# Designs tried in a protein design chat: VH-VL binders against NAD kinase (nadK). Part 86

Target 1, 268 residues: NAD kinase (nadK), of Syntrophomonas wolfei subsp. wolfei (q0aze0)
Amino acid sequence: MKIILVNNRFKENTEKKAQEIAGQLSALNVEVIIDNGLDEPYAGTVDFIMVLGGDGTMLRAARRYGQRAIPVLGVNMGTVGFLSNIEINELAEYLPLILREEYSLEARMMLEVAVFQQQSLLTRVFCLNELLLRSNSPRMLSFALEISGQKLEPYRGDGLIVSTTTGSTAYSLSAGGPIADPQLDAFIVTPVASHIINKRPLVVSPEREISLHLLEEREAIIGIDGQIKMDFGAENRVLIKRAPHPLLMVNLKAKPFFTSIDRSLQRQ
Key: E = the ipSAE of ESMFold2; O = the ipSAE of OpenDDE; V2 = 0.75 times the mean of E and O plus 0.25 times the DockQ between their complexes.

## First folded at step 8 (VH-VL)

Design H4 (from H1 with heavy chain E102Y; framework fv_patritumab; at its last look DockQ between E and O 0.70; V2 from the best seeds 0.57)
Fold by OpenDDE, look of step 8:
Structure H4 (fold): chain C 268 residues (1-268), chain A 121 residues (1-121), chain B 113 residues (1-113)
Amino acid sequence: as target 1 above (268 residues)
Amino acid sequence: QVQLQQWGAGLLKPSETLSLTCAVYGGSFSGYYWSWIRQPPGKGLEWIGEIYHSGDTNYNPSLKSRVTISVETSKNQFSLKLSSVTAADTAVYYCAREGFLYWSPYGMDVWGRGTLVTVSS
Amino acid sequence: DIEMTQSPDSLAVSLGERATINCRSSQSVLYSSFNKNYLAWYQQNPGQPPKLLIYWASTRESGVPDRFSGSGSGTDFTLTISSLQAEDVAVYYCQQYYSTPRTFGQGTKVEIK
């Protein structure tokens, strides 16, 4: 068995823990690769991914490895979030199950985000939470939203979020988006400070495609999961689709989403 | 390693339609843009267009009205059709893959051997 | 369209000497967000398809000898062969993949003096 430990190099405690866990796993004849984000994603085949940290680390892991259909376990290390399944102090208890592959998987839809210069692809990224389009100035943006070829009325505001249901409890929520069942596949399109006071979020079928472009010569920013930033101008276009592969999240411990959501949100 | 094999008629008369096919072997067809490029004898390279595995296409504006690129994913193949050919369309036609590194294109990293297409009356 | 212009059209260099090819784009091919130039260099031998040598303006493709190097940013780029070998006789093309249509330079023929 080969396992990737994903941690955050900027969090010293996660680095130390990763080394410790790596040692323990090695003693059990498990091959371990540590990914702290410094290097490029490991290109070799692996059987399991263990994410040490919080939601941010999980998002990075999802972007780096989510397309590879590998089970991903979130191990919380004292942070508040929605994407961890067990606590670090529970790892020893559940490790035998992991090694025996006795766990359930929950498929989480990811976004495929393509950014174009005119019609030329600049980059294509998979992400677990959301794409954000926002103004790079104090002025509102004017941008066009198209859903499966249907052109909506132009948007004016600070920006727009296109989120997965997983991402519904992230930035989309802060912008007034609905809380979505993580077991549901859908896009959530949430305006950010629209000039239309009651501009409502849209829940969109994952079978549709979403396109965004600016209608004026202004500078904007594309954000991915709050971690990747790209300049976005009038000559750019973004296309959002359901990723061809979901993230396979390991479910070792039942976490009742709806019964604990209030508690989780209050802690943020 | 990934290899491209291409085939089609190499001799055409004016006003006919050029038809070429490229097949991908030894690698994934999905996740890449696949391009057609041509080179007239003794001249430089001209990008014709590209297609994604999903069928999304981009064409050179200079040829857009006459060019159709299609894909057959089940066969790992993509094709080029160029209508109303003239002597000016005489060239070696290449299929190529636009490679990706870390989610970004980085150039045409795999090429077919080329197919000479001659247009003559 | 982004126009690509190479100079010179032809270059004769002695074996073991440096060969320098310039390429200019009519528009910048630098994507500032990634700090990468969407510029590639190709080598083409007679009767063969082009071969990718350099991408992102300065990164060598796998298997390309160290004597090949790319430099430049924005609109001005250079391909350098530090020590010309006999097998380096070919036509070289620069290409931008920043926008569509993809465009190539007119090519530079490198010969042995």
Scores: ipSAE 0.435, ipTM 0.782, lowest interface PAE 1.3, mean pLDDT 93
Fold by ESMFold2, look of step 8:
Structure H4 (fold): chain C 268 residues (1-268), chain A 121 residues (1-121), chain B 113 residues (1-113)
Amino acid sequence: as target 1 above (268 residues)
Amino acid sequence: QVQLQQWGAGLLKPSETLSLTCAVYGGSFSGYYWSWIRQPPGKGLEWIGEIYHSGDTNYNPSLKSRVTISVETSKNQFSLKLSSVTAADTAVYYCAREGFLYWSPYGMDVWGRGTLVTVSS
Amino acid sequence: DIEMTQSPDSLAVSLGERATINCRSSQSVLYSSFNKNYLAWYQQNPGQPPKLLIYWASTRESGVPDRFSGSGSGTDFTLTISSLQAEDVAVYYCQQYYSTPRTFGQGTKVEIK
């Protein structure tokens, strides 16, 4: 059995704990790869991914490994968020179940985000929470949104968020979007400081394709999960689709979404 | 590992349509651009065009009026048609995968063995 | 279109000596957001398809010997074979994949002196 331990290299306690856990697993004849974010994602086959940290570390793991259909367990090392399943002090209790592969999986939709220069693909990135289009200057953006070839009335404002249901409790929420049940698959399209009357958040089928481009030359940015930034200009277009594979989140311990929602938001 | 197998008629008369097919084995068809490239005998490489698994295409402008690339996703295959051929279209034709790693394209990492297509005078 | 120009067109190098091939693009092939040059180098042996050697200007493909290295950024790139071996006799191509159409250099033929 081979597993990846994902930690945050800027959190000393996660690094020390990852080394400790790696030693314990090695003693059980489990091959362990530590991913602290410094190197490229491990390219070899693995059976399981364990994320040591909070939602931010899980977002990075999802971007790096989410399309590989590998079980991912969130292990909380501090403040409980939306994406951890167990606490670090519970790991010893659950480790036998992990090693015997006795757990259930919850699928979480991811976005596939492709950025083009005219017709040429520049990058294709995956995200768990959201894509943000925003202005990178004092001036507003004027941009076009298309949903499955249907051109909406132009947007004018600071930007737009295209979120998964998992991302509904992140930036989309602060921009006025709804909280969504993460078991649903959908896009949530939330305007940011729109100057157009009645531009409301849209909830859109995951089978749609969403396209964005600027209508005027402006400095803009595409943000991914609040952690990746890409320049975006009038020569660019972004295409957003449901990613081919969902993130497969391991469920060892029940975490009811609705009864925990206030606590999880407070602890972000 | 990913392997590409290509086939099609190797001898054509002027004005005929070149038709080649490339099949993908041992890997994912989805998530990649698939290219056709040609090389006239003793000369360099010319990119003909590419197709994504969704059917989206990009063509070399020099050939665009005569080129059609298509995909049959259920069979993991993509095809090249080049209409109205002349002797100038005599070349070895390759199919290739445009590699993709860690969110970025990285060049053509898997190539077919090539098919010599000769257009008689 | 981004035009790719290689120099020299051919070169002869003694076994064990350094071979250097230059490639220039008419426009930058750097994707600045990720700081990656969308430039590849290929080796083509007689009668065979091209083989990818280097991508992102300087990253060796798996299985490529350490004597092959790439450098450069933006518009100017170099392929270096630090110690030429007999099996390195081939034609070498640079290629950009920043824009469509994808374009190749005209090729550089490397021979043993």
Scores: ipSAE 0.615, ipTM 0.835, lowest interface PAE 2.0, mean pLDDT 90
ESMFold2 (binder alone), look of step 8: mean pLDDT 93; pTM 0.956

Design H7 (from B9 with heavy chain S56D, light chain N34F; framework fv_patritumab; at its last look DockQ between E and O 0.78; V2 from the best seeds 0.00; counts 0 for: pae E 2.2 > 2)
Fold by ESMFold2, look of step 8:
Structure H7 (fold): chain C 268 residues (1-268), chain A 121 residues (1-121), chain B 113 residues (1-113)
Amino acid sequence: as target 1 above (268 residues)
Amino acid sequence: QVQLQQWGAGLLKPSETLSLTCAVYGGSFSGYYWSWIRQPPGKGLEWIGYIYYSGDTYYNPSLKSRVTISVETSKNQFSLKLSSVTAADTAVYYCAREGFLEWSPYGMDVWGRGTLVTVSS
Amino acid sequence: DIEMTQSPDSLAVSLGERATINCRSSQSVLYSSFNKNYLAWYQQNPGQPPKLLIYWASTRESGVPDRFSGSGSGTDFTLTISSLQAEDVAVYYCQQYYSTPYTFGQGTKVEIK
């Protein structure tokens, strides 16, 4: 069995714990690769991914490995979040189940985000929470939203969020979007400080294709999961689809989403 | 270890339609862009276009009116059709995979062996 | 369209000596958001498809010997073979993948002197 351990190199406790767990797994004849974010993603075949840290570390793991259809376990290192399943002090208890592959999987939809210049593909990024289009100046944006070729009335404001249901508790929520059941597959389209009063959040079928482009010259950016930033201008267009594969989250311990919403939201 | 195998008719008469197929083995078809490139004898390389595995196509404008690239996802295959051929379309035709790493494209990292297509004069 | 111009068209170099190939694009191929030049170098032996050597202008593909190196940014790029080996006799192409249509240089034939 080969496992990737994903950690956050900027937190000393997680680095030491990752080395400790790697040694423990090695003693059980498990091959371990540590991904601390410094190197390119491991390119070889692996059986399991263990994420040591909070939701931000899970977002990086999902972006790097989510399209490989590999089980991903979130292990909380102290701060309660939406994407961890077990606590670090419970890992020894659950380790036999992990090694025997005795767990269920929960599928979480991901976004596929492609940025074009004219007809030319510049980049294609996968994300778990959201795409943000926002102004990069004090001036508002004027932009077009199309859903499966259907052109909505132009938007004016600070920007727009296109999120998954998993991302409904992130930036989309702060911008006035609904909390969504992460078991649902959908796009949630949330305007940011719209100057057009009748622009409300939309919940959109995951089979739709969403495109965005600016209607006038402005400095804008595309943000991905709050962790990747790309310049975006009048020559660009972004296309958003459901990603080819969902993130396969390991479920070892029941994590009651609805009864934990308030506690999880206070983790900011 | 991803491998591309390509096939199709190698000898055509003017005005016929060139038709080539490329099959993908030993790797994922989904999540990739797939290209066709041609090389006339003794000449350089010309990119024809690419297709995303889901069906979206992008063509070289110089060939756009004559080119169709299609995908058969259930068979891990993609194909090229070039209509109304002339002697100028005589070339070795290659299929290739567009490489991506950390969401950035990095060129064509896997190529088919090529198919010589000759259009009689 | 972005035009790619290579120089020289042909190059004869003694074994063990340095070979240098220049590639110039008519427009920048730098994607500034990620600071990556969308420029690749390929090696092509007779009767074979091109083989990727260098991507993002300066990154070697896996399995490519370290005698191959790429440099440059924006519009001017160089492929260097620091110590030419007999197996390096081939045609070399630069290619931009920043803007469709993707375009290749006309090729540089490298031969042993």
Scores: ipSAE 0.567, ipTM 0.821, lowest interface PAE 2.2, mean pLDDT 89
Fold by OpenDDE, look of step 8:
Formats: structure tokens, sequence, C-alpha cells
Structure H7 (fold): chain C 268 residues (1-268), chain A 121 residues (1-121), chain B 113 residues (1-113)
């Protein structure tokens, strides 16, 4: 068995723990690769990914490895979030199950985000939470939203979020988006400070495609999962689709999503 | 190792339609952009257009009116059609993959062997 | 369209000597957000398809010998062969993939002097 441990190099506790766990796994004849974000993603084949930390680390892991159809386990290290399944102090208890591959998998839809320059692809990202389009100035943006060829009325506001159901409890929620069942596949399109005060979020079928472009020469930014940033101008276009592969999240411990929402949100 | 194999008719008469197919072996078809490029004898390279595995296309404006690129995902194949050919369309035609590293393209990393298409009366 | 211009059109270099090929784009091909130049170099032997040598202006493709290097940013780029070998006789092309349509330089023929 070969396992990737994903941690955050900027969090010393996670790095130390990763080394410790790596030692333990090695003693059990498990090959371990540590990914702290400093180097390129590991290109070799692996059987399991263990994410040590919080939601941010999980998002990074998802972007790096999500398309590879590898089981991903979130191990919380004292942070508040929605993407971890077990606590670090529970790892020893569940390790035998992991090694025996006795666990359930939950498929989570990811976004495929493509940004173009005059029809040339600049970047393509698979992400678990959301794409954010926002103004890079105090001025509102004017942008066009198209869903499966249907052109909506131009949006005016600070920006727009296109989120997965997993991402519904992230920035989309703060922007007034609905909380979605993570077992449901859908796009959530949430306006950010729209000129139209009562502009409502849209729940869109994952079978549809979403396109965004600016209607005027303004400076904007695209954000992916709050971690990747890129400039976005009138010459650019965004195309959002369902990623061809979901993230396979490991479910070792039952977590009641809906009963835990209030508790989790109160801590944020 | 990813390989591209291409085939099609190599001899055409003026006004006919060029038709080539490229098949992908040894790797994923999904998640990539696939391009067609041509090279007249003794001349440089001209990009024709690309198709994403899901079917999105863009063509060189110089050829847009005559070019159609299609995909057959179930076969890991994509095709080129060029209508109303003339002697000027005589060239070696290549299919190629646009490579990706993480979330950035980095050029055409895999090429077919090329197909010479000659247009003569 | 972004025009790509190479210089020289042909280059004769002695074995073991340095070969330098220049490529200029009519517009910048630097994607500032990622600080990457969307510029590639290809080697083409007679009767063969182009082979990717350098991408992002300065990164060698896997399997490419160390004697090949790329440099430059924005609009001016250079491919350098530090010590020309017999197998390096070929036509070299630069290509931008920053904007569509993708465009290539006219090519530089490298020969042994």
Amino acid sequence: as target 1 above (268 residues)
Amino acid sequence: QVQLQQWGAGLLKPSETLSLTCAVYGGSFSGYYWSWIRQPPGKGLEWIGYIYYSGDTYYNPSLKSRVTISVETSKNQFSLKLSSVTAADTAVYYCAREGFLEWSPYGMDVWGRGTLVTVSS
Amino acid sequence: DIEMTQSPDSLAVSLGERATINCRSSQSVLYSSFNKNYLAWYQQNPGQPPKLLIYWASTRESGVPDRFSGSGSGTDFTLTISSLQAEDVAVYYCQQYYSTPYTFGQGTKVEIK
C-alpha cells in the first residue's frame, strides 16, 4: 500500500504529525509520500490520500489529486470545518480499517474551471468548493452569465460565486447562498453584492455549462477555493463544467451533516 | 506512453473534402485539448484548430469557414474535415495533444506521425 | 494574431559550438497571473513531426538533453544549444499558445558548419 500524506508546511503541527504518521505507517510496511505543498504533486500511483489539517488543506489536496480517483480521508487537527471525517486522535483506532480498505466512499462533485484568452486556454482547474469572480476595485462589475447557451440579464455587482454543493457551506454561504446537501450534485450560483438587492441564488443542474465574461473594461479577479488567484479582464472568458471525476471522500465515521450544521456555523 | 495514430485519404481532387482521424492510445482522452496542425512541403507550421474532449472547438480564423473538428469519445478519437480543398491545402497534417501540468497548458507534447495530403487535378 | 519571428532563418555551427536561435513575438505571451510565458520550442527532423523541447520559455521537456536551454520573457526568447551535436541538425520552431490562433515562427534550420 502507498499513501500520500497531505499537510500544510505553514502549519508546523501538521508537518510534525505527518512525519510521525509516516514513521508509523512505514513500520507497517506502508510506503508514504508527504505532500506539504512545497513541491509538485506526486505523479506516481497511490492507493490512499490522508489529509492532515483543515478544509483548506483538503481543498488543496482535491485540486492536486481529485482527478485521480483516489480515496481521500480528511483528518481534522483541531480546526473547524466540513471536510474532515475523523479527528487526529482517532487515527490510531481507524488505521486498521484504512489498511484493510474497509471504508465507504462518498463521491463529491468537483468543478472544472477553464479560463480563456481569446479562446486560448490559460488555465484549467478542478476544484471542490467554488469559483469566485470579483471586482478588483471599489467599482461594480458588469458581467454576462450564460447557462447552457441561455443568456441571462447582465449582472451588476461586486461579483459572482459558482459553487459545488460541497462548497455551499463555504464562501457561497457567506454571500447568501443556500446550504446544500453534499450528496446532491448541483451548481450553486450566488451573487456577491448585486446591484439588484434581491437577486436570488440559482441552483443549476450539473449537466449544464456556465459561462462568464465581463461586459466592460474593468479589472477583476478569479479566485479558486480561496487559494488560487488570477487576473480577469474583458478579453477573458470563464467556462465552468462538472469535473469528469468526483472526489472520493473516505467515510470511516458517520457524520450527520444536517445536525452538525448549526454547531459548525456557530464556530465560524 | 501516450501515442497518437492518424489515418485518412492522402490524395484529393480540388473541391473535395479532406477527412482525417486521430486515435489516442496509452493515455486518457478526457481532460485534454486536441489540435490539428498542417505543414506545406518545405514550409512552416500552421495551427488549424482544437477540440476539447467534451466537444468544444475553436478554429483558426483563416480556415474557419471550411474546417470541422469532431470528437468520438467512446473511441478516443477526433477528426478533421476540410472542405473545398485546393492545391494550397497540400500539406502534411498532424494531430497533437496539448499537454497539461497541474492547471497550466505547456505546449503540444504528443504528436501523430503526420499524414501527407496532396491536392491535385 | 500574434506573429512569431525567428532569427536567423538558417544557422551553421561547428560541432561542439554554441547555437543560438532567437524568437520574437509581436505581443507579449506572458501570463502574468502565473508568471509563465506561454512559449514553446520544437525540434523537427525530416519526415518527422515536431518534438517538444522547451515549454514555458525555459523548462525542458522530459528526456531533452541538458545542452538545450530556453530563456527570455515577454516578447523576446532564445533557444540555446550549448554544444551542438550531430543529432541536433534539424529545423527549430518557436510557438506561442497564449492567444488563438496558435502561431509558430517560420523555423530556423540548424546545420553543421
Scores: ipSAE 0.687, ipTM 0.876, lowest interface PAE 0.9, mean pLDDT 94
ESMFold2 (binder alone), look of step 8: mean pLDDT 93; pTM 0.956

Design H9 (from H1 with heavy chain G31D, light chain S32R; framework fv_patritumab; at its last look DockQ between E and O 0.80; V2 from the best seeds 0.67)
Fold by ESMFold2, look of step 8:
Structure H9 (fold): chain C 268 residues (1-268), chain A 121 residues (1-121), chain B 113 residues (1-113)
Amino acid sequence: as target 1 above (268 residues)
Amino acid sequence: QVQLQQWGAGLLKPSETLSLTCAVYGGSFSDYYWSWIRQPPGKGLEWIGEIYHSGDTNYNPSLKSRVTISVETSKNQFSLKLSSVTAADTAVYYCAREGFLEWSPYGMDVWGRGTLVTVSS
Amino acid sequence: DIEMTQSPDSLAVSLGERATINCRSSQSVLYRSFNKNYLAWYQQNPGQPPKLLIYWASTRESGVPDRFSGSGSGTDFTLTISSLQAEDVAVYYCQQYYSTPRTFGQGTKVEIK
């Protein structure tokens, strides 16, 4: 059995804990690859991914490995978030189940985000929570949204969020979007400070293609999961689709979503 | 490993249509742009165009009125048609994959062996 | 369209000595957001297809010998062969993939002096 152990090297006790866990797994004849975020993603085949940290570390793991259809377990290292399943002090109790592959999987939709310079592909990035288009100046944006070739009336405001249901409790919520059941597949399109009163959040079929471009020369950015920043101008276009593969999240311990919403949100 | 095999007629008369096919083996056909490039004898390389597995194309403006690139995804193949050929279209024609790594394109990392197409007088 | 201009058109270098090829683009090929230059270098031996040597201006493709290196950013780029070997006699092309149409330099023929 070969696993990737994902951690955040810039949180000091997290790196030491990752080495400790790697030693324990090696003693059980498990091959361990440590991904601390600064090296290239491991290119070989693996059976399992263990994420040590909070939601931010999970978002990075999803971007690196989410399209490989490999089970991913979130292990909380302090602050409880939306994407961890077990606590670090519980790992020893659950490790036999992990090694015997006695767990269920929950699929979480991801976004495929492609940014173009006119017709030329500049980048294609995968995203677990959301894409944010926003103004990078005091002036508002004027931009076009198309959904499967259907051009909506122009938007004016600070920007737009296109999120997954998993991302509905992140930046989309702060912008007035709904909380969505993460078991649903959907896009949630949430305007940011719209100056057009009738621009409500939209819930959109995951089979649609969403396209965005600016209608005026303005300084804008595209944000991906709050962790990737890309300049975005009048010469650019972004295309958003459901990613080919969902993130396969390991479920070892029941975590009732609806009864825990308020507790999880208070930790944001 | 990924490899490209190409075929098609190598001798044409003026005004005929050039038709070449490229088959992809040992890798994913999806998620890549697939290109045609030509090289006249003793001269440099000219990009003809590219196609994505969805069928979306980008063509060199100098050839756009005469070129069609198409895809047969079920067979992992893509094809080039260039209409109304003249002696100026005599060249070695290559198919290639545009490489993609770390969320970015990185140039043409896999090439076919090339097909010499000669347009007679 | 982004024009790519190479210099020199041909270059004669003694075995074991340094060869330097320059490439200039008419517009920047730097994707600033990722700080990556969308520029590649290819080697073409007679009768063979081009072979990718360098991508993102300075990153060697796997299997390419360490004597090949690329440098530059924005509009000005250089391919360097630090110690020319007999098998390096070929035509070298730069190519941008920042914009469509994709464009190549006219080529630089490297020969043994």
Scores: ipSAE 0.652, ipTM 0.850, lowest interface PAE 1.8, mean pLDDT 90
Fold by OpenDDE, look of step 8:
Structure H9 (fold): chain C 268 residues (1-268), chain A 121 residues (1-121), chain B 113 residues (1-113)
Amino acid sequence: as target 1 above (268 residues)
Amino acid sequence: QVQLQQWGAGLLKPSETLSLTCAVYGGSFSDYYWSWIRQPPGKGLEWIGEIYHSGDTNYNPSLKSRVTISVETSKNQFSLKLSSVTAADTAVYYCAREGFLEWSPYGMDVWGRGTLVTVSS
Amino acid sequence: DIEMTQSPDSLAVSLGERATINCRSSQSVLYRSFNKNYLAWYQQNPGQPPKLLIYWASTRESGVPDRFSGSGSGTDFTLTISSLQAEDVAVYYCQQYYSTPRTFGQGTKVEIK
């Protein structure tokens, strides 16, 4: 068995723990690769990914490895979030199950985000939570939203979020989006603009495609999962669709999503 | 290693339609844009257009009215049609893959061997 | 369209000497967010398709000898062959893939003096 441990190099405790766990796994004849974000994603084949930390680390892991259809386990290390399944102090208890591959998987839809320059692809990225389009100034943006060829009325506001159901409890929620069942596949399109009174969040079928572009010569920002930033201008276009592969999240421990929402949100 | 094999008629009369096909072997057909490029004898390279596995296409504006690029995903093939050919369309036609690295394209990293198409009355 | 202009059209260099080819784009091909120039260099031998040498202006494709190097940013780029070898006799093209349509320079023929 070969496992990737994903941690955050900027979190010393997660790095130390990763080394410790790596030692333990090695003693059990498990090959371990540690990914702290410093290097490029490991290109070799692996059987399991263990994410040590919080939601941010999980998001990074999802972007780096999500397309590879590898089971991903979130191991919380004292943070508040929605993407961890077990606590670090529970790892020893569940390790035998992991090694025997006795766990269930939950498929989480990811976004495929493509950014274009005059119809030319600049970059394509997969993400678990959301794409954010926002103004790079205190001024509102004017931008066009198109869903499967249907052109909506122009948006005028600070920005727009296109989120997965997983991401519904992230930035989309703060912007007034609905909380979605993580077992549901859908886009959530949430306006980011206090001055737009009549704009409501949209729940969109994952079979559709979403396109965004600016309607004015201004600078904007594209954000991916709150971790990747890209400049976005009038000459650019974003195309969002369901990623071809979901993230396969390991379920070792039952997580009562709906009963824990209030508790989790109160802690944020 | 990925290889591209291309085929089609190499001799056409004016006003006919050029038709070429490119097949991809030894690699993924998805995740890449596939392009057609041509080169008149003794001249430079001209990008014709590209296609994604989803069927999304981009064409050179200079040829857009006459060019159709299609894809057959089940066969890992994509094709070029150029209508109303003239002597000016005489060229070696290449299919190529636009490589993808670190979330971005980085150039045409795999090429077919080329097909000479001659338009003559 | 982004126009690509190479200079010179032809270059004769002695074996073992440096060959320098310039390429200019009519507009910047730098994607600032990634700090990457969407510029490639190709080598083409007679009767063969172009071969990718350099991408992102300065990164060598796998298998390309160290004597090949790319430099530049924005609109001005250079391909350098530090020590010309006999097998380097070919036509070289720069190409932008920042926008569509993809466009190539007119080519530079490198010969042995």
Scores: ipSAE 0.613, ipTM 0.831, lowest interface PAE 0.9, mean pLDDT 93
ESMFold2 (binder alone), look of step 8: mean pLDDT 93; pTM 0.957

